# Miniprotein binders against q9fmw8: the designs that were tried, part 15

Target 1, 279 residues: q9fmw8
Amino acid sequence: AEGLSPVAGGIVALGKFDALHIGHRELAIQAARIGTPYLLSFVGLAEVLGWKPRAPIVAKCDRKRVLSSWASYCGNIAPVEFEIEFASVRHLNPQQFVEKLSRELRVCGVVAGENYRFGYRASGDASELVRLCKDFGISAYIINSVMDKNQVSVNTEEEDSKSKERGQVSSTRVRHALAAGDVRYVTELLGRPHRVISRTRTQDLTSKRGRISLQTSSLLNLPPGNGVYKACSLIVGDKHPISCKVIVDTSNLYIETEEERFHNSDESQEFQLLGIEFG

## First folded at step 11 (miniprotein)

Design d3
Fold by ESMFold2-Fast, scan of step 11:
Structure d3 (fold): chain B 279 residues (1-279), chain A 81 residues (1-81)
Amino acid sequence: as target 1 above (279 residues)
Amino acid sequence: SPELRDLVQEYMELAEELRKLAKETGDELLKQAAEKISEAIDLLTRAYEIDGGDWELLTLVFEAMQLLDEAKRLIEQAVKT
């Protein structure tokens, strides 16, 4: 079918794209060298599994800002994310999925990591992707994994030949580094400081006793583990970032700023998004 | 549902208990059940640790669930004998 396709004529990077780490960025860079870059990702997997969804590493509302920051690496073109409901494609075998990319979505090519698996029962691998793309007349480019520059002194892991992600940048490494409170390591893996987004009422942004208190339930993405973080920035709308110290505990996140207090006006009950950047 | 890591820990403890009981009783069904649970744990650990695509995660979880169902049947049969 030749219906409207938002990615028609483009080059789509295939992946999970949870963290938008430097490995994901490399896929976008390679796509941008060939044509208009898109990230093609699936949503709704947790619902398919019947599981409680994990907090995302990047807030849904913040993903476009991250992708826009990649423009300088991508020939001044920000990649655009295209999401497909996983429930609608989970039954497709590898051939049917590539046919959907070629005929329904009308993409010109795909970029995927060397470990990429796809199709029903994950029966397609990177070599199968290349073969099927050739059969359907679209280009395929397989990219080597981006290696983590931060070496851990663990001899046993270095001898583990069964680890698919040994030494590789991954969303799992980002989650472990966040849980450990190692925001510098997180920044290296992401290629940017980690930003947590809170959805907060304007009236609640007024500092009390020299701090702003946010409930953990107001956070739209994964904060770092409990601890004190000194080199942070508070982002409110289009204002300049405000230097702050952040304290994370099990129920709340506290922000201590050196700037003047925010004041309430008539629309004090309206919600707004607050960004907290770690490092 | 619990986080995948917590689920893995719970099944690791169950597998160890079943191995000890199998050794004490000589029950081959309990031994087989422990082996199925260990295989399921390996699949769930892979699902948690790899930055795999949605297709791979779904497949690993479904295979693990099937192994856990098989282990349950083996345990139920062992109890009846």
Scores: ipSAE 0.467, ipTM 0.710, lowest interface PAE 1.7, mean pLDDT 84

Design e1
Fold by ESMFold2-Fast, scan of step 11:
Structure e1 (fold): chain B 279 residues (1-279), chain A 81 residues (1-81)
Amino acid sequence: as target 1 above (279 residues)
Amino acid sequence: SPELRDLVQEYMELAEELRKLAKETGDELLKQAAEKISEAIDLLTRAYEIDGGDWELLDLIFEAMQLLDEAKRLIEQAVKT
């Protein structure tokens, strides 16, 4: 029979899954313990504002790779991402939103963070979500925020070095760490190395003495701040990663290898996707 | 964040210009348009400062855009009369 929603019978994690950090991963893990995990997020912000969106932390084309890497944490099931237009739900009160989840989308349950707010004017909280889910016969699981327990890396040879607990893992922390060029901290927050994707014309991929120059406008997601990054990897197609050094400035990104090692395996295509992982 | 901040500043300037023009011409439609833009600026400013998550942020932005669309219609009506 027809009429099943894309997430019917599943468990949906609720949130804005921009960074796909370890906090988002924890939502998916908890969903997978209950049933088939889905990530449900809202879209439409850029159109509403009439401006270009902020550069995403994860390139749209790279999101499935990240979610596939979570399968080992989720009972060998990769979470599936489901996007819904916010305009279609914006005016729903908390009860109507849960009714949409249970009756229209036919989900079996929800997972949300303890700080989750929903419904018109954000009038619903996590407690209200649990209550309404019970009313509509679906499961609800509220998880505690994933805490960033990493020590503050302070280069203070002349001051006391004290370890301090950070607050919650968040996309804001990821953006701040990227801007600061702290790629090690970014890796801890994401649970993976940060990968920047470039879409570049094949004819423009000429290596001069092992150096490739990319315009920042060719990048599909947010690079780290201006600086020099050692121990990076260049990923081209299905080939083994190539060790490289990356220099980021306001207009360009430079990839340097010791030798001219760039071999474009797909010379027949006008454009190539390059992955750059920061160590 | 920076994009929202820049947009807020642009609309603040527009609202001031419309208020001055409304005072000069006595045009009630331009006055109403300026008021709606000012309401939208308040919502966008809250959106810029918010730490409350998706629903709160998105709802404020959508409300602001509705107000801006209404202001645009009022300005168009003022120009046609």
Scores: ipSAE 0.215, ipTM 0.560, lowest interface PAE 3.3, mean pLDDT 81

Design e2
Fold by ESMFold2-Fast, scan of step 11:
Structure e2 (fold): chain B 279 residues (1-279), chain A 81 residues (1-81)
Amino acid sequence: as target 1 above (279 residues)
Amino acid sequence: SPELRDLVQEYMELAEELRKLAKETGDELLKQAAEKISEAIDLLTRAYEIDGGDWELLDLLFEAMQLLDEAKRLIEQAVKT
């Protein structure tokens, strides 16, 4: 036999799940109301295009934590992210893509945003998705966009950046807010504080002159723009979060706290992951 | 591979050079090539900032590549003259 699909019988949310913002969360909530929720994410796009990937908003290693935090919104079931190599689907027209979802992956239904586009040259829209799903015997649910409460400030940013956004919560708005250093606005868009993950040596977590220095190259996801951030938390392993001030410049991120040590007395050279939340 | 931002910068410099050459030589093909590259730069910039999804990103990039191919043909025609 050919075996069972990992998402068989499930409801898959369709979208570009870069930021895992409140709009993405809404797709997962709607999927969970219908059946077992999955996020269908594409990987390998940079390889297909021959391009260096852009720094992610959410570190790959941190995505499961974010999705687990959505369980309380999703009937106490954390959505599961299912990855497909984009190279395997990039040439499929809309009909062929829906056929793959229904016959190969055996999903029971899909959830997508009203602006969703799919298939070769993005030739399929949300209306086409509904039509094709009906043809292949699976359910389709189109969700209205989650609107940004700070539309006036975003419209000003759009005028400055020549953005094409329509007042909706989006990963582009998250990136612009991060670049501007507006971490409160980022928190509103994400529904959670932005967490930057650094891969650093245990010994480097010991404060030197009340400060720890991290190179930007050690960061696994996008930090906020250059500036001083006073209401931050340092997360080291399973320990209680440590209140800190963070200074971001072009090459380094500095963590300042009144605690002299950020970890236990172990001066190991082993690498570990630490989280920095911008409050 | 280079970052998309670096590639956009390189094409911006190329478009400016072609506009200068077109002005100095009166070559209409070089002027048209510069215009095609400028259109491609707009699409690449949108691709860098897009939230629409992987297929939408790919579509913008393929449109940009088509414009860059057209610009290349116009430059080749200008050189043959």
Scores: ipSAE 0.210, ipTM 0.531, lowest interface PAE 3.3, mean pLDDT 82

Design e3
Fold by ESMFold2-Fast, scan of step 11:
Structure e3 (fold): chain B 279 residues (1-279), chain A 81 residues (1-81)
Amino acid sequence: as target 1 above (279 residues)
Amino acid sequence: SPELRDLVQEYMELAEELRKLAKETGDELLKQAAEKISEAIDLLTRAYEIDGGDWELLDLAFEAMQLLDEAKRLIEQAVKT
């Protein structure tokens, strides 16, 4: 039988939602002020484009944890991510897309950034979104970009001295900061420490000579660039976070635990998820 | 499916070879093919830099593919003449 739309009566934030940075969080905050907040995300884009996607900034399995952390900003309600197959909407013009939101999904309103583009050939902009939402009887709220106003340390003193006003927070800035190994700046852009997730066999988590070695191929999302990272945390299941130092190179990530015990006597070949927070 | 960076690298190399050949031969069709490939590469690069949505990425990708198809036609015409 047909159930109600999962987002019926809700307020959906529109965007790509790659990094789940503070700009994306602001969209969810604004949605929560109006009604029940949802993020509307597209999936299956790689199949449409015909090339492999870039490594995600947030692992798919870790997205719900990030959104749950936003509850304190959203009236104690965690935003829920609602996924649509991009193939099902890619040919819709702007009017048809808004019609789908209002009549099929039965949303009460939308929130989008000032630079939002949508519909076939990206022919719709934020102004068109507002106009079409009015035509279909749903509310629309356009939010100004969250600006990166904090000066942060970068690779060179010369670049740092020039970085007093950076422009808007974006997933591109997060990717550049990660590549530079600037995890402090990444934390400012994300509003949280960056967490890398590894899918590793339980038996391979046993410390050898004070180190746990993970292959980069086991990582489910983008690690920071090659370097040494102090003041990291290792997260295993529901256990207390373990203080550690992390070394990232081209082929491996090494975890060194200092004051905490990490012993794995389990000889299981089953896989488990391991979290590494930088900062 | 190939990685985008590998596709971009292949097209950059092709555009460079076509520019060299056009300069050596004076072939206007090869020169124009190289220009269209360079435009396609620029669109694909910009698609990822602008932090645009999925529709913006798709639109830029399709524009790039159209330029690549036009370049292919120009190369085929140059070979036949």
Scores: ipSAE 0.462, ipTM 0.703, lowest interface PAE 1.8, mean pLDDT 84

Design f1
Fold by ESMFold2-Fast, scan of step 11:
Structure f1 (fold): chain B 279 residues (1-279), chain A 81 residues (1-81)
Amino acid sequence: as target 1 above (279 residues)
Amino acid sequence: SPELRDLVQEYMELAEELRKLAKETGDELLKQAAEKISEAIDLLTRAYEIDGGDWELLDLVFEALQLLDEAKRLIEQAVKT
């Protein structure tokens, strides 16, 4: 074959990698134990659905930084995200999808969660994935869900089998925690502080006597709910984080810092990216 | 997120109005349309609340869209008769 597949010879983690939470991280860790880890992500789903997409939990431009932070868990190899247009695979049945992974993409194996569903009509489950991978000569590893530690109470008498499924880490739990303004809980679910990226005009990045005002429309990913956040960090370029307080309201985000003057790189730019970490 | 929430609210109101009109007129097509819209709303709500994969999300959303299209056809038939 003339062209090399970007993931040829690798181990691909399968999942909807919205939040890049500790459950997603566990899939990457398991992939790294077997071979070179990749995350296989679908893009273009909003176009297929004909709906406006929700604000992402992780800004598209910030995803590589998050994956790079996982290198220490993955044998010093940062997982690489490989994107496939969902329109190109949405009609494939389970067998055809695994055939594409094995023969077209030439992967050596897959890692997926115990609740993974795939193929047209979501007709394939984790056991079907294992069977089909065996048929096509690639390895398959099914990983148990990562449990949310915040759900454990010393004084509960609930042990039914449904409690396990309800207690798992999920993107939905991250979204609910963000909406509630519980950034500490968000940090536990993500395994890292939540970082919001703003794209704003360079002229608007100057502090006016201790306060920076940003429009909510400038944010590239989902901020926490309206409220006051005292333990935050402002990240500008590759400079050391600046301690700040953040106030979120319906239309604006205000950053208050003791640093009167912070300087970006001395490179002329119409817009700049600014990171806000809630920790 | 807000756009989906607004659409769900509009469809819930439409389903309730169609159900009332069906009861007043005895129109079976309007009753069936209301039922399909209610089922579609349940699927849309489930699709975005469950941490399912892209395949599962797409399947649930497309099933909901098919139900909404069927409801539209039933309403069109009701107003022509």
Scores: ipSAE 0.375, ipTM 0.656, lowest interface PAE 2.3, mean pLDDT 84

Design f2
Fold by ESMFold2-Fast, scan of step 11:
Structure f2 (fold): chain B 279 residues (1-279), chain A 81 residues (1-81)
Amino acid sequence: as target 1 above (279 residues)
Amino acid sequence: SPELRDLVQEYMELAEELRKLAKETGDELLKQAAEKISEAIDLLTRAYEIDGGDWELLDLVFEAEQLLDEAKRLIEQAVKT
């Protein structure tokens, strides 16, 4: 029970970290200015609720690559993600949660957004987090939200339920932009192009009539909405990215490229990960 | 368990049916039940849109469940009358 905590002595950013958007990146940047940065994320909420989970914005297997790309913003140190089962903390009041961070996980400090809520019935806010951290001898830093520089479209004078985010960058805005097929806007919100990962058999990577066909069921994360995307890149293993055009429909994703002759499909029945980067 | 989105759709249909029946019968309890279900739908819709704040999402679901329980009691009272 007294073993060394994976995040001991570190600075943990608090949040859900679904999209790894520029708002999440800012939390990691601030953590890195104080000490060793970690993202403390909760997992298993869908299981707690008994609901079917939504497709993730970032594929589980691709998260480390994204965090590694943040190293240049974080003093050349890539933040590390530490996951906690939400079922293990859902019942803790604000004081008990901060006590767990300080005494069990032995963190040196926390970073959270100005709108952060925590503890049973979401009873703790950012000011309560600061107060409790002081009581337990750890540092707390509250960061202003990263604002979305793009206007969310409104049809009338009243705003959509999306206005609940109050113009802030959020995973919800990323999902809505993806559904609309607005990959340029997605790139602005993420600070990087959106990458979809497919788990595909090598035999299925053989182009037919200059086109690779993937079933949407093979995708490990959320694709953009149905449409034609001309400024895409195909990533196969450690090879140089290949320029391509991508067509998304309800059941399939089609990749068209002029470099089809360099697709290696000599291996049969083996699975590999294929990356598709949009805009 | 079902997807939250499917559950919201089911409750929307129930609230519409209860409003129609309340208008036809003049039953105030059915009208109140429909109002409680509509409030719960608003909370579940908000929960569906929230991507962060796991504790906040869970609290919204708890509030919705309480409203749905109240609606159930109102429907049961209306049936007994």
Scores: ipSAE 0.404, ipTM 0.673, lowest interface PAE 2.1, mean pLDDT 83

Design f3
Fold by ESMFold2-Fast, scan of step 11:
Structure f3 (fold): chain B 279 residues (1-279), chain A 81 residues (1-81)
Amino acid sequence: as target 1 above (279 residues)
Amino acid sequence: SPELRDLVQEYMELAEELRKLAKETGDELLKQAAEKISEAIDLLTRAYEIDGGDWELLDLVFEAFQLLDEAKRLIEQAVKT
């Protein structure tokens, strides 16, 4: 092909890839067993809908770090996320979409979950994907859903609900666990601690009495629900992670470190990214 | 999101009030509006819960918003004498 596609010759995992949970990781693992793994992600869905996007589970700027952490599961190859504007493909029927994958993007194969739907009006399913891939000469691999693992050691009403409920790992389960403040369960679903990214002016990062205050509007992704989180880490640039306690309320996040003053800079109006990892 | 759940709750309350008014007045437009809002709520609830692909989410949310816009027009028409 004269025009080289960024994913040419690769194996693309198909999915929404909102949370980058262990189910999404399994798609990447299966792709890596076959060839060079890529995640095919659609962007601009909220723009197509003409509405304001909801807070993502993973900050856009933090997605590459998460995918890099999957390298050890993927034969030491970090999956690469390939983004397509959804507006450019939303009108394609199932056959046209697979034709685009095979002829325009020149992928060698696809990996998708058993519940995958695609094409205009979501008219294509996993079986149709396999059939169409065969028609266009590319491989298709359908994997079973990764099932949720319940915690049974703590007997609370929330834990009883989780223990009783069975189902696949999903972004919805991650959102529910975050809202409940169950960061341990979130870590199980994600296969990693949840990291919240804040975009904050350097001057606003000055510690007052060992406490840093951030407005929730400065957060680039979804924080856990209101509560106190004791086993957290503050990540600032390339510095060593700082142990901290985080208090989440409706309007603010409060980060409490030892009484040591945090001086990242004074009087600067420049923005800085701050990572908060919930243990 | 919590905001979407709050919005769904508001639409559920609106649909019930419109059904009540439609029964009291015999207004077919208000009845149709309530039905469209109820259908939109079902689609939005599914969209909130589903971990499907972007096409499935787009289709559900787009259809829900079209139904909500149609319901709004029917309500406006019912109010205009």
Scores: ipSAE 0.117, ipTM 0.500, lowest interface PAE 4.6, mean pLDDT 82

Design f4
Fold by ESMFold2-Fast, scan of step 11:
Structure f4 (fold): chain B 279 residues (1-279), chain A 81 residues (1-81)
Amino acid sequence: as target 1 above (279 residues)
Amino acid sequence: SPELRDLVQEYMELAEELRKLAKETGDELLKQAAEKISEAIDLLTRAYEIDGGDWELLDLVFEAMELLDEAKRLIEQAVKT
């Protein structure tokens, strides 16, 4: 009862921030126009469900870099991601959740998409959020969905019908574009090139004839579908990106560079992180 | 903890086996169990594909789990007869 919350006085964007696509970026932009922007993200859903839903689009270790890149859109202020354990809020009804935002976290306002749902059994909608925020003395701003500029329909029955029918940018569209190997479309949906992070043992990072082999199990986030990708960049630490070709198959990812020998960033480390950007 | 995709696949295989057994035996309870599992698979597939928030995902998954519990009871009743 003696401290202020980490987001006190801030403006929190509400949403499921898995892809950090241009729709999520728009929420952060709107928050930044009002005050200090934060993304309110839930963690620990896997513990509640006893499983993980799927491979993340953005590696956990890479999220801060993505948010930092949004500073130029957010008045030169990088949004900060604030994580809440979902187990601590999962039973809260809409009123209790907004009360927590206002009284416990002491936020000054919220930004949410027009389709936002919250509270136990997802019983709260955007209109309910606005009403409850008014009751608790905080500002609420509902933002229209960011529309996908491409006229290409994702013709799979697996896509959420509601998102598909609306033509909005969504994590589902990002996942389907990645599976199709359409990295140009992925880049448009994300507002940035897709970056895959590999955590690899230093001893396994041997370049044979300018080729590096990585097991898909070493990847910390979702790669694009099987195929050949000619316009890629390899990022090692803070070094300048290296132009490369990437081949993705079911078990491995192969990186081919014009340099015959690959120089490791730090041979004393047991593991190294490699970034691979597509397009 | 298995991935959601693996759970969907396992239940799809279970539903197919139950439909086959129901057809061979004429067992109405096994047929009903397969239908409940198919409903659960639809909800889990929506959970896998949903662009909604964590609150919506949790609601879909728990509804699916209730359907799976119902199917389990139907299977247990079928094997008693």
Scores: ipSAE 0.313, ipTM 0.622, lowest interface PAE 2.6, mean pLDDT 84

Design g1
Fold by ESMFold2-Fast, scan of step 11:
Structure g1 (fold): chain B 279 residues (1-279), chain A 81 residues (1-81)
Amino acid sequence: as target 1 above (279 residues)
Amino acid sequence: SPELRDLVQEYMELAEELRKLAKETGDELLKQAAEKISEAIDLLTRAYEIDGSDWELLDLVFEAMQLLDEAKRLIEQAVKT
């Protein structure tokens, strides 16, 4: 048993997996139809670049909850996310990367989107992935992009390449929709309400004049743009969701609710995680 | 990334200063340097927004850094003359 990969014999979905949107979900669904589904995610790109990481769309601590919600689509098995440090693979050419998947990680197959690129200088495409997987004796399944239902209807006969690129659900579309404050559109792209996680001092979770104030620096992931959001839910531990109104400013997020206290009966914990769902 | 946004802003300001200086001096090397920095900014903006793999992001950043290195050499050459 010593020397077995955590994803050995599994089917790994390949992608960036920033937003965990419905396009990413479709890769996991297809993997689950073939075998045990895993998401193969790279971490540490910011460290490779020497830059501070940008605010993620999904908080690191909240990713497992999102993947668990996909179990009903995946034969009642939640996909497991397997992380690899990007620094360890960034220098590999396409052949070396597929060799790592087959010989080191011992995966049974891969699932990737039709536009997937990999290996040093992004020199490998989906066709190269299929060819190399065949050479190394593992299966490869290329999945069509999930299309955004909110697209403008345009005669794209003269703009086929542009329409194909613009039509897809993407993390970029999620980020743009969030910045615009269009939480309904965000929910359609994600297949779930957007949840922002705050790490807040327990003593600060008591309502003052019907309002809780959180600094944006306490947020573990990307909030929607500045504005007023009337149809929100506050999630505290295992308690039922609490209806609330949220006001987002440049420096603060304000939660207005009829509830005056949140877990204030368990003051032994210095910090608590607070979930805020938009829409 | 907040750092990437700040970096893009700094390079935009540098490119504008170099364009101004090139116009005032007629220095073709400074003009070329400003153009390479502008091209690098476009690549960094694409890297920020792309829904591609980490390898695609790194490749865009590598191309941008090569352009910035070329701009640096042009600036150094302009200073010599």
Scores: ipSAE 0.538, ipTM 0.757, lowest interface PAE 1.3, mean pLDDT 85

Design g2
Fold by ESMFold2-Fast, scan of step 11:
Structure g2 (fold): chain B 279 residues (1-279), chain A 81 residues (1-81)
Amino acid sequence: as target 1 above (279 residues)
Amino acid sequence: SPELRDLVQEYMELAEELRKLAKETGDELLKQAAEKISEAIDLLTRAYEIDGEDWELLDLVFEAMQLLDEAKRLIEQAVKT
């Protein structure tokens, strides 16, 4: 490579990293025990297939805040996210992919989940990753899946044979819990309250009849399902969170708060990011 | 995933059009392209049914993408002849 790699000398955790749940956090923790932690993920998969992308679980603009909150678990070092265009690697076989990590990106090691797949037609598995990393002189650590506490605490021996990863924390479980409106369960899976980000004109943040109305189209990430959420918080800029009640409807999200208006909201036509945290 | 469902429908329509064109022209490359797209559709349909299982979903989608790339190459070759 002619330039210095952004992840040179680092330890990269491999995965999709859409939810940034406690399973992803565990990969970052393990990476931080070895060296400087990075999350390495592929982007552009939807574009290659012509997909319309799903609403993300974590808003793009909010990901750095989540990763910064992991610093206390990671030796006081916040993990940094590094994205690779999938189109640039999709034809690489397992050996070529590991060679790219070692020689082009110059990473010192990798951390991956036990179910990780990679290389052309996903022909490489976790065991192959370890073998190839050894061949290229970089460290590799395979981490067991983080178990959903609800499954473990029940002490049930009844497993649904339809899902091999049943009982594991996953983005699928987060999406299903959000759709069900179970924000407590979402918080357990994420290790943090779910935060929805809205990009709204400052003038539109003024309360009308004690209620702020946001259209679903203003939301940058996935809200929980239709329902009433009583223990929520509004985050405006770096100000202290404001307690609120949130009502999610098919086309709108309504925020009811004791504050009649937000500071500096009245006169500006500028767009502002508003955070809504579900407790 | 609703997006994956829509994508599957779009590729099903493309495969049918290619199959019809191959029958009309006798073009073996177009026939092969339609077959590759049909294989990719089967993988994407399976991926849709196991929504959210990241590693298995990635495996199926990865295979489907390679089949679609092969189909595109075959279509390109057919156009040149």
Scores: ipSAE 0.032, ipTM 0.426, lowest interface PAE 6.4, mean pLDDT 80

